# VHH binders against tRNA dimethylallyltransferase (miaA), part 39

Target 1, 307 residues: tRNA dimethylallyltransferase (miaA), of Elusimicrobium minutum (b2kdr9)
Amino acid sequence: MTIIIAGPTAGGKTDLALNLAKLIGGEVVSVDSRQVYKYLTVGTAKPEGEYKNGVYNVDGVNYHLVDFLDLDKTYNTGSFTADASNTAYNINKKGKTAIFAGGTGMYMQSYFGGMDVLPKADQALRAQLADIADKEGKQSLHKMLSEADPESAALIPSGNLHRVMRALEIFKLTGKKASELRTNGFADISQNNFMVYIEWDKEELNKRIEIRTQGMFGGMLKETQDMLAKGYTRNSPGLRSLGYAEVIDFIEGKKTKPEALERIVILTRQYAKRQRTWFARYKNMYKADGSALNAEQILAEYAAWKK
Below, E stands for the ipSAE of ESMFold2; O stands for the ipSAE of OpenDDE; V2 stands for 0.75 times the mean of E and O plus 0.25 times the DockQ between their complexes.

## First folded at step 14 (VHH; framework vhh_7z1x_3)

Design x6 (from v1 with E101Y; at its last look DockQ between E and O 0.54; V2 from the best seeds 0.00; counts 0 for: pae E 5.1 > 2)
Fold by OpenDDE, look of step 14:
Structure x6 (fold): chain B 307 residues (1-307), chain A 121 residues (1-121)
Amino acid sequence: as target 1 above (307 residues)
Amino acid sequence: QVQLVETGGGLVQPGGSLRLSCTASGFTFSRYWMHWVRQAPGKGLEWLSGINKGGSSTYYADSVKGRFTISRDNAKNTLYLQMNSLQPDDTAVYFCAKVRYYSGWDLFDYWGQGTQVTVSS
């Protein structure tokens, strides 16, 4: 049994997931590209928890794929998909329900939609392709793409070396055309999975984001200062998370506090909007009112969905 | 069913002190972060302070840091704000706010009616 909970940032996903987990004996798998990082709690809105026996635990519920990655490490869709697969397998093996909760649409899609695990970037192959481009010219590489995947070549200008290389990489590693992978249409994962979307009034959410940001700023500041003191930098992948750049700007005197706050609010609102847009593509989601979330109701809807 | 009731406000002279209380009901108080916010006349809401579920972690706005202290008694379902060295600029309606979710930095979902604090000579 798998339940998906999706929604905007700070939309109540965590709470709903935890409540559901408690009701049905489930465990939560976080689908958030930022909550994976250690130490960054405030800015990522990570639920308060602790590691018990190697597993992050929130209010008695095992909460997976959070607070495990160093700030200097990168995490991508492929990494998530692999980890999520293993995690879900283990949860199911225990006879428990895996509850996927998060707002990172690409991660969700990758895991449930079978985006062909795009092969991880092969550095050696990229180097080879780069060498060809350097020796024979960009047009030569584009020609290679045209032979391998004419559709991709038609869409990608020869001057965009990065895209050309990626498309070739995919073809060389998988034997599949990047264009074919694109045409396999956006799989609506809500057709085969019970998917809940937490919906908010846009204006209400925007208003509440402002006051939330004010509250978060001090905590973010402290976290950021601590991480900088440990030797992390602005370029650390973890500190590229939403809002931390603005906090660093403030620390460095590049922005005033009001300016930083305002920017963080704007960025947060924009992110929420992007999330909404992303998830709107799924046509069979159960829309739950964010102002009145009820785990029992969700379970009832699940029961109805299974019929 | 969720109710937050703020008390302890009043008129004080500059340099004075007040202790605000917020009594919570209708939810498991000990499971949620709590916060104080205020609204001065003609101004927007200002976040002041937050406290985690167990009270081990506290957070303050720069404007009140060193002067205000947030605390909680989970057995009494009560949140407190000790306010020292009050200034005229602290004049506002003060609200306790419940965090909607288990994360201390999620959106606030419930507010009390507020208590008036007036600092004037």
Scores: ipSAE 0.126, ipTM 0.622, lowest interface PAE 2.4, mean pLDDT 89
Fold by ESMFold2, look of step 14:
Structure x6 (fold): chain B 307 residues (1-307), chain A 121 residues (1-121)
Amino acid sequence: as target 1 above (307 residues)
Amino acid sequence: QVQLVETGGGLVQPGGSLRLSCTASGFTFSRYWMHWVRQAPGKGLEWLSGINKGGSSTYYADSVKGRFTISRDNAKNTLYLQMNSLQPDDTAVYFCAKVRYYSGWDLFDYWGQGTQVTVSS
C-alpha cells in the first residue's frame, strides 16, 4: 500500500500528498534531502506542523522524515533507505497507505529500486523473530545477524529492529546473505509502483520559483544568522542545503543582497531542471497537470492501477 | 471557488497614504498565509509582504519596509496593506496572493485581479 508522488521543487507535491492522505487515511513520508534538518524551516519550505505523540503532524496527517536531524550530521541514500524501510513498515502495519512525496530522485531510486531481488515477507517467520526480540532483546537479534550476515550487521544499527529482522528473514528463507542478493543496477521504479509525476510548464514554474525566493530570503537570513551564532559554519552539512551558502556569502560581505538572491534563484531553477531530467527516466508514471491537481482523480488512477 | 478582490487603489500625491483591502471567499481564510505582490508598468511581479495564518509574523521586502504594514482580520476574511510615504515608483497594480495551506512559501496558488495605485502630482 504505497503511492509515490514526485515532482519539481515548488510544484505542489506536499499539498497533493496531504490531500491524498486525508482521503484514504494515509501517512506521508518525505523524500527530501533538505527537510530532514532541524532549524531550517523557511528556506527549505518545510510544511508547517506540530509534534503530536512524538510524530510531526501537518493538519491531522502524520508526516515522516522531516525535522529530525542536527545540522552537523550527514544524510545520504543509505540513511534514507534505512529510515524509509522502518517508516513504511510501521505505517503499513497500522493498515495505512504510505505516501512517499518528494523530489530527491536518488533517494527514491535507492529505496524502491533496491527492493526487487529479495524474497517476499514471511509473516510466521517475522512473528518468530519478533518474539525473540521481545524475550531476549534487540541486541540478541543483532548478534544473530552478525553471525549470519556480518556485512549487513555492520550497516544496520541494532536499534533498527525492522531492518535487523528483515535481513535475518532473508537469510533464513534463502540461505543467502541479503548483502549478496542486492544489485546496483538502475531499475525503472514506475514499472512496479504507482507513481505520480507533477508536470509544470517550465517558464511558469521558473516564475513561481523567483517570487517564492524573494519572499523566503528574509527568513533564510534569520535562520542562517541564528545557526552561525550557535557555532555552525558553512561546512556544517545542513548549511550546505540549497541557498544557505549564498546567504552566508551575503553575511560575510562576499555578495550583495541582489547578487545572493539572483544566485539562489538560478540554483533553484537548476535543481528543478535536474529533477525533471531524473524523473524522465521513469516510463510508467501518471503525469498530473501541476496547475490543476486533483487528488480524487489521482486516487481513481491508483485504484485502476491496482487491477 | 476561490475569490480574491482587491480594493482601495487610486490616485494619490507623493508622500500620501492608501489602505488596500483584499476580501477573500471560497476557502477558509484563517488557514492560509497571505501575501501582497505588485507589478509596475513594464516590469515583472515583485513580492512585497507576507503574513502567517494568525497574523503574528509579518515579512517585508526592503523596498517597502518601514512604509508598508500588512495585517489581516480573520473574522472578516480580509487582508490589508497600509501604504504610507508613497512615491512615484510605487505606481503599480497591487495583487493579494494566497499560498497553498501546508507551507507558507511552497506554492503561490492564486492571485486576485489587482487594484491600481498611481502616485503622481
Scores: ipSAE 0.205, ipTM 0.672, lowest interface PAE 5.1, mean pLDDT 86
ESMFold2 (binder alone), look of step 14: mean pLDDT 84; pTM 0.861

## First folded at step 15 (VHH; framework vhh_7z1x_3)

Design y1 (from x5 with W105F; at its last look DockQ between E and O 0.02; V2 from the best seeds 0.00; counts 0 for: pae O 10.3 > 2, placed apart)
Fold by ESMFold2, look of step 15:
Structure y1 (fold): chain B 307 residues (1-307), chain A 121 residues (1-121)
Amino acid sequence: as target 1 above (307 residues)
Amino acid sequence: QVQLVETGGGLVQPGGSLRLSCTASGFTFSRYWMHWVRQAPGKGLEWLSGINKGGSSTYYADSVKGRFTISRDNAKNTLYLQMNSLQPDDTAVYFCAKVRQYSGFDLYDYWGQGTQVTVSS
């Protein structure tokens, strides 16, 4: 029970994801390598929210994988895949749909691409494995995995029940180890996942990026000044997020404000172009008109896709 | 349906003042950030100012800071822009814009039709 929303930066992914989540009682999983960082809200376009029960919440919707990582930490595809796997499992266990929304194509490919070459979930088998875990403990399942697929057992912590059960499920369904079925090749994740891509006219998107950047600059400046005052530097992984180096150049007098703005706009447009090129590789996406997004229509398409 | 109607434009002399209004309908005005943008003839769009849902935080472009004041009256569904010390290069069509609900700066989802401001001797 998963919906994937992809599109260029400034394209409306966040609002669409939240509107969909409200309509179906779903939860959002952010697919963004920079929104993971604490403190950087305006410059990463992180939706404004507050913590409720330990989870970032945006107007009643749980919004996952945002606002948790310190600026001095690195985050990569391996980190995302592990976090996304655990998060999606917990959302689906509650009977809710996980709505993955973002523009970091490599993160989507790493998580969903690995899933697409593997067999679909078998709920009866999962129930059997969950019963074993309930009666005998998570470590018992991990020991089973160690016997069946030692390479996977070395990579999966015994406390991560979801991943342990998934690896065991793969072995029981295929007779092959999950580690043997993974591939370095590109998989078209739109073949087996309902995926929405938000399309924009290129010139219209470029105009929207320029206006957005003008409006965001003051907030980016405030955030950057605050983080520098806390002792972070331009070399802190979080401050390598798009636009922050240019704001630091402005603060240090290396660039005027117009020069910094121009660079941020150029870099953002280049990023949007790379996103378009990346997602063009997926051939079975539902393409939505960015100027006329309709969450109810998209839900109807999802319902049809499932049949 | 969402509608934003700007009023209050006109012809003013350099150094003069003008107050623009933007009347909103078709959505819960108090739940959205609002912005002002302008477009001079033959030029690109320029962001001028933004205000959060409750009006407690306001933001300005350098070109208008200290001269323009954004405000809102949520009971009247109206956004305002007080423009002082107007100069000829403030001549433009002025638009109010409804920002997307969950991000105060991410992307406009609706603009008004605009009101003309002309500053000349």
Scores: ipSAE 0.180, ipTM 0.655, lowest interface PAE 5.8, mean pLDDT 86
Fold by OpenDDE, look of step 15:
Structure y1 (fold): chain B 307 residues (1-307), chain A 121 residues (1-121)
Amino acid sequence: as target 1 above (307 residues)
Amino acid sequence: QVQLVETGGGLVQPGGSLRLSCTASGFTFSRYWMHWVRQAPGKGLEWLSGINKGGSSTYYADSVKGRFTISRDNAKNTLYLQMNSLQPDDTAVYFCAKVRQYSGFDLYDYWGQGTQVTVSS
């Protein structure tokens, strides 16, 4: 049994997922590209929890794919898909329900949309490719891609080194073209899965974001300071998460607190908008009112959906 | 009681150097970020430099980058600012400031009384 809970940031996904898990004996799989990072809790809105027996636990609920990745490491859709597959398998093996909760649309799509399990990022290979790009130029790398996967090369500008490298990586690691792995067409994952979308009034959500940002700034500051003290930098992938750059700017005296807060709010609102746009593509979602979320109601809807 | 005491200020000629010290007491010095700020006559507070808890990361304002160096000795509870290539525009009262662990409204919860730096021919 699988339930998907999607929605915008600050929308209440985590709470709903936890409540639902408690009701049905489920476990939560986080679908969030930033909550994976260790130590970054406040800024990523990761639920507070602790590791028990190797599993992150939130109020008695196993909460997966959070707080496990070092800040200097990168996590991608392929990584998530692989990890999610394993996690879901283990949850199901226990006879428990996997509740996927998060706002990272690409991750959600990758796992449920049948994207071929993309290979994990190979750091050595990436370094090699980066060196080639540095020594021979970005065009050289693009040429390599064009030879390996012309379709991908046609779609990816030579200036987008990251995408070029990824496509090459896929090819080199799997022998398959990234273009072939791209399922032609957007698969509506809500057709075959019970998918809940938490819906908010735009203005209400914006207000929530503002309040939340104000409340979390102090915590973010502490987190950021701690991470910087540990040797991480603004370029660390984890600290590239939304809001942390502004906090660092504040620490460095480049921004005042009000300026940082304002910017974080803007960025968060923009992100929420992108999320809304992304999830609007799914046509068979159950839309839950964010202002009146009820886990029992969700369960009832699931039961109806499964008949 | 938290106390920050700046020393090392004085009169120097353009192009000269000074080393400021800030001695901290009343709190666990090694647990906090520290900053140097200054206030010139008729101007507001200007952030100059910051250093993390362990001293491994340092930050500088563009105005002092390449000329000033921040450091700390946690064993001595002391913050330092090496100032080279001083210019008349560097004339100000210099303060060391303790960065809040939990920020509420202000970045700093404590700062010293300051030390006067005057750069004049």
Scores: ipSAE 0.006, ipTM 0.256, lowest interface PAE 10.3, mean pLDDT 89
ESMFold2 (binder alone), look of step 15: mean pLDDT 88; pTM 0.893

Design y2 (from x5 with Q101E; at its last look DockQ between E and O 0.02; V2 from the best seeds 0.00; counts 0 for: pae O 12.0 > 2, placed apart)
Fold by ESMFold2, look of step 15:
Structure y2 (fold): chain B 307 residues (1-307), chain A 121 residues (1-121)
Amino acid sequence: as target 1 above (307 residues)
Amino acid sequence: QVQLVETGGGLVQPGGSLRLSCTASGFTFSRYWMHWVRQAPGKGLEWLSGINKGGSSTYYADSVKGRFTISRDNAKNTLYLQMNSLQPDDTAVYFCAKVREYSGWDLYDYWGQGTQVTVSS
């Protein structure tokens, strides 16, 4: 019930994800460390949408994990994994397919690979579990773990209260067993998940990045001026998104417009290269030609993959 | 089969005006942002203008602000560029471009054959 779409910045991921979602009645989960931020639409290439029933909606499709975080908040792999777990659970509970689309490879690895990047401790929940242990004994908590996560219960001694409570906490916070989330190293997530990678000729992508950046600059400038006027600064986590420091340098007179544009183009090309390098580690992806994306063909490949 | 066909180019004297049209077929025109891009002789591609799906928001490069106006007619599947106060450095092949993704600021996947605009005394 899950499709993963990966690719470089500006590579067509959103278009493909939305077309797939419309064909199968699915919903999209954004895998992008910067599109989570409110207000920054142009410079993050956030898909144009509006809120419907409390969910960001793009052309009739629910589009999750975009446009919700204040610029002064940090977002990381732990945050993503927790949010993605909750979001995917809710989508699948409705009988729909979750289509994960983005270019932040570490986020994909953390969620799908089950890396040991786990939710922050919840002191209220720990107090509840500790109270149960005090009243009913450590064996009672281990019994609860046996019912929730039998694999973890088989490996964790009943006398190890810390590990028993942590495994229960993970289950209650994420809806996933700790045994499902544990990993000791890198996993090729394409082995167990249908994963599409959008390929581009490097020179063609670089040309397209240059033209895109020219068009985006005016909107990035307006966004940046508005956010600075509201009291955000270059040190606000959201304004450290790619390109915004260079726009601030332009506003402050430290760079001319051509200098800022050139730097943004360089940084964007470097980011696209890092994305290509990351995703090259996955050996079982379906590689799609970015110049000729075909959602119906990709669905046929997904159906074949499931067999 | 996506197709974009530009018309309305030609020779014009400095200070003159032209109106470019771009007729779209093979996709649902009203669902996509559209841009104008040009290429002057021996130069790289230059972004000029963009317009959102409904035509309510328009965007311009500094080099054309106040002189050029982008518009669209979704009923006719047609994009327009009204160009006023043309100068010799506006000489170029002008292309309309379909934006690939819904963000309006994403990668172009199609552009037309282009129409030549020449501004010369």
Scores: ipSAE 0.245, ipTM 0.691, lowest interface PAE 4.9, mean pLDDT 86
Fold by OpenDDE, look of step 15:
Structure y2 (fold): chain B 307 residues (1-307), chain A 121 residues (1-121)
Amino acid sequence: as target 1 above (307 residues)
Amino acid sequence: QVQLVETGGGLVQPGGSLRLSCTASGFTFSRYWMHWVRQAPGKGLEWLSGINKGGSSTYYADSVKGRFTISRDNAKNTLYLQMNSLQPDDTAVYFCAKVREYSGWDLYDYWGQGTQVTVSS
């Protein structure tokens, strides 16, 4: 059983997910590209929690894919998809419901939209394929592709050795044709999944963002200072998260606090707008009123959806 | 009572060097970022340099990059500013400033009385 909760930043999706998890004995999988970073809690609006026995726990609920990545590391859609797959598997194995909650649209799409996790590059296999190309010619390798995946072979010129090798690599590693893994078009994940979108009035959300930003600035400042003290820089991937650059500017005397706050608010509002635009592409979402969120109501809607 | 006391200022010729010190008391020095700022005659405060709590990270204004070096000795509760290749436009009162740790409207909650640096031939 899987439930998706999507919504804009500052929309209340975390609380809803937690409440829902408590009702049904579920666990939460965070779909947020920034909450993955260690130590950055306030600025990323990561729910406060602690690691217990290797699992991040928020108020008694296991909360996955948060607070695990070093600030100097990058995290991408592929990484998320792989981790989410494993996490969901484990949750389901325990007989629990996985609640995916977050605002990172690309992550959500990647996992639910059937983007088969493409295997990582295998250097040994690539070397082998390269040897074949060297010994037998590029055409030989293309022929191999034609036998394995005619559609890919038709699209990839024999002279493009890199693409030919990649397609063969995918087939050899997964048994699946690269051509089959190419998702043509935007898949509406809300058609086959129960997807909740937390909807807010634009002005109300903007106000919420402003209030939240004001409240979190002190915490962000402390977080940022601590991270800088640890040797991280403004170029660290984690500190490229929304708002931290402005905090650093403040620390460096480049911006006043009011200027930093104003900028963070603007950036956050812009991000919220992008989120809204992204999720509007899904046509079968249950739209929940952000001002009246109720986990029990969500469950009722889920029950209705399942029928 | 929090106190910051700058020393080391004086008169130097163009191209000369000075080392400023700032001695802190009344708070846990090692828990706070520290900055150097200056104020030239008729001008506003200018940020020059910052250093993190442990001293592992330093920051500089473009105007002083390559010439000034900020450092700190937490055991001595002292902040330093090594100033090399001084120019007449570096003439100003120099202040050490304590950066706020938490919420505050201003970047600094305390600064010293300042020390005069004059660069003249």
Scores: ipSAE 0.000, ipTM 0.263, lowest interface PAE 12.0, mean pLDDT 90
ESMFold2 (binder alone), look of step 15: mean pLDDT 87; pTM 0.881

Design y3 (from x5 with Q101K; at its last look DockQ between E and O 0.32; V2 from the best seeds 0.00; counts 0 for: pae O 5.7 > 2)
Fold by OpenDDE, look of step 15:
Structure y3 (fold): chain B 307 residues (1-307), chain A 121 residues (1-121)
Amino acid sequence: as target 1 above (307 residues)
Amino acid sequence: QVQLVETGGGLVQPGGSLRLSCTASGFTFSRYWMHWVRQAPGKGLEWLSGINKGGSSTYYADSVKGRFTISRDNAKNTLYLQMNSLQPDDTAVYFCAKVRKYSGWDLYDYWGQGTQVTVSS
């Protein structure tokens, strides 16, 4: 059993997911590209929890794919999809319900939409392909692509070596054509999954974001200072998360606190808007009123959906 | 049932001081961050101050920094806001707010009914 909870930042996804998990004996899988980072809690809006026996636990609920990645590491859609698959498998093996909760649309789509996990870049293979291009010319490599994946070759100019190499890489690593993996169509994951979208009035959400940002700034500042003291920099992937650059600017005297706050609010609102736009593409979501979220209601809707 | 009750508001002259209290019940007070927020007439909510679970960390808005002090007594389930050097612009309804453990929702899951603070000559 799988339930998806989606919504904008500051929308109440986490609480709903936790409440639902408590009701049905589920575990939560975070679908958030930033909550994966260790130590960053306030700025990423990660639920407070602790590791117990190797599993992050929030108020008695196992909460997966959060607080595990070092700030200097990168995490991408492929990584998430792989980890989510394993996590979901384990949850289901225990006979528990996996509740996917988050606002990272691409992650959600990748996992549920069956985007063939594109193979990770193989540096050795790329080097090999690059050598071929150097020795035999770009046209030679394009020809190789034409033989392997004519459709990709038709779409990718021979002069775009990077794209040509990537397409070839995919084919060589997976045996599948990049053109075949390009699902031309946006798969509506809400058709085959029970997907809840937490909906807010735009203005209300914007107000909430403002208040939230004000309230979390101090904590975020401390977090940032701590991370900087540990040797992380503004270029650390984790600190590229929304709002931390502005906090760092404040720390460095480049921005005043009001300026930083204002910028964070703007960025957060913009992100929320992007989220809303993304999830609007799914046509079969149950829209839950953010101002009246109820886990029991969601469960009832799920039951109805299954019928 | 969670309940937050603010007290200590009133009328004060400019330059005066007030101490607000917020009494919490219905939840484990010591497990939650607490904030003070205010709403002035015709204005939106403004965050003023926050304090962590144990009281070891405090945070302030620039507008009140150096004048207001947040504290808590977990044994008494009470949050405090000492307000000094009050100005007319501090006139507002003051609320204590319980910070959610789980971020991703509204920052606050509960707040009090508020207490009126009026600064006027």
Scores: ipSAE 0.020, ipTM 0.385, lowest interface PAE 5.7, mean pLDDT 89
Fold by ESMFold2, look of step 15:
Structure y3 (fold): chain B 307 residues (1-307), chain A 121 residues (1-121)
Amino acid sequence: as target 1 above (307 residues)
Amino acid sequence: QVQLVETGGGLVQPGGSLRLSCTASGFTFSRYWMHWVRQAPGKGLEWLSGINKGGSSTYYADSVKGRFTISRDNAKNTLYLQMNSLQPDDTAVYFCAKVRKYSGWDLYDYWGQGTQVTVSS
């Protein structure tokens, strides 16, 4: 029970994802390497929300994998895959649809592509592993994983029972580590997953990026000043997010405001181009017109696709 | 159908004032951030101002801060831009823009046809 929404930066992914989630009672999983960071809200276009009962909530929708990582920490495909697996499992266990929304194509490929190249679940084996976890603890299963597939164990926390069991299952079924199988190729994740790509005319998106960057600059500046005052630096992983180095250049007098803005616009347009190039590799996406996004229409397409 | 109609433009002398209105229809106005954007002759689009859903937070470009005031009347589905101390460089077509529902800094869904403001002696 999964919907994937992909698209370029500034393309409307968040709004579509939240509208879909509200229509079907789903929850959103952010696929964005920058929105994971605390404090950086404006410059990462993080949806405005607040924590409610320990979960980031945007207008009544649980919005996962945003706003949790300190600026001094890195986040990579392994981290995302582990977190996404646990999050999606918990959402689906509640009978809800997980709506993955973002523009970080490598994260999507790592998580969904791994699912496509691995053996199908063996329910008898999963039941056996679940029984072990029930009787001997999740930590016992994670220790078993550490011995069988240490690379997977390093990336999968012991509390992520579903991922621990899956990695053990793969090892028992194939004799090979899940980590070895997942790294060998590119899978077109749109073949087996309902995936929406938000299309924009290139020139129209470029204009929107320019206007958006003008509006965001003041907020980025305040965020950056606050974080520098707290002791973070341009080398803090979070402050290496797109645009923040240019804001720091402005703060340090190395660039004027127009120069910093122009550079951020250029970099953002380049990022949007890389996103377009990446997602063009997926051949079975439902292509949605970014200028006329319609969540009800996309929900109908999802229902048809499931048949 | 979403519709944004700007009015209140016209010819004004330097130092003068104008108030622009943007009447919204086809969506629940009070659930969206709204922005003002302009395009001067021969120039690209310039963001001017933004206002959150309830009107409690307002934002301005440096070029207009202190001279322009954004406001909204959610009961009348109308966005306003009060423009004071107008200068020839303010000559442009002014557009109101609907921002996506969940972030005031997401992408614009729609903006209107615009209203011409000309500041000339």
Scores: ipSAE 0.289, ipTM 0.704, lowest interface PAE 4.4, mean pLDDT 87
ESMFold2 (binder alone), look of step 15: mean pLDDT 87; pTM 0.882

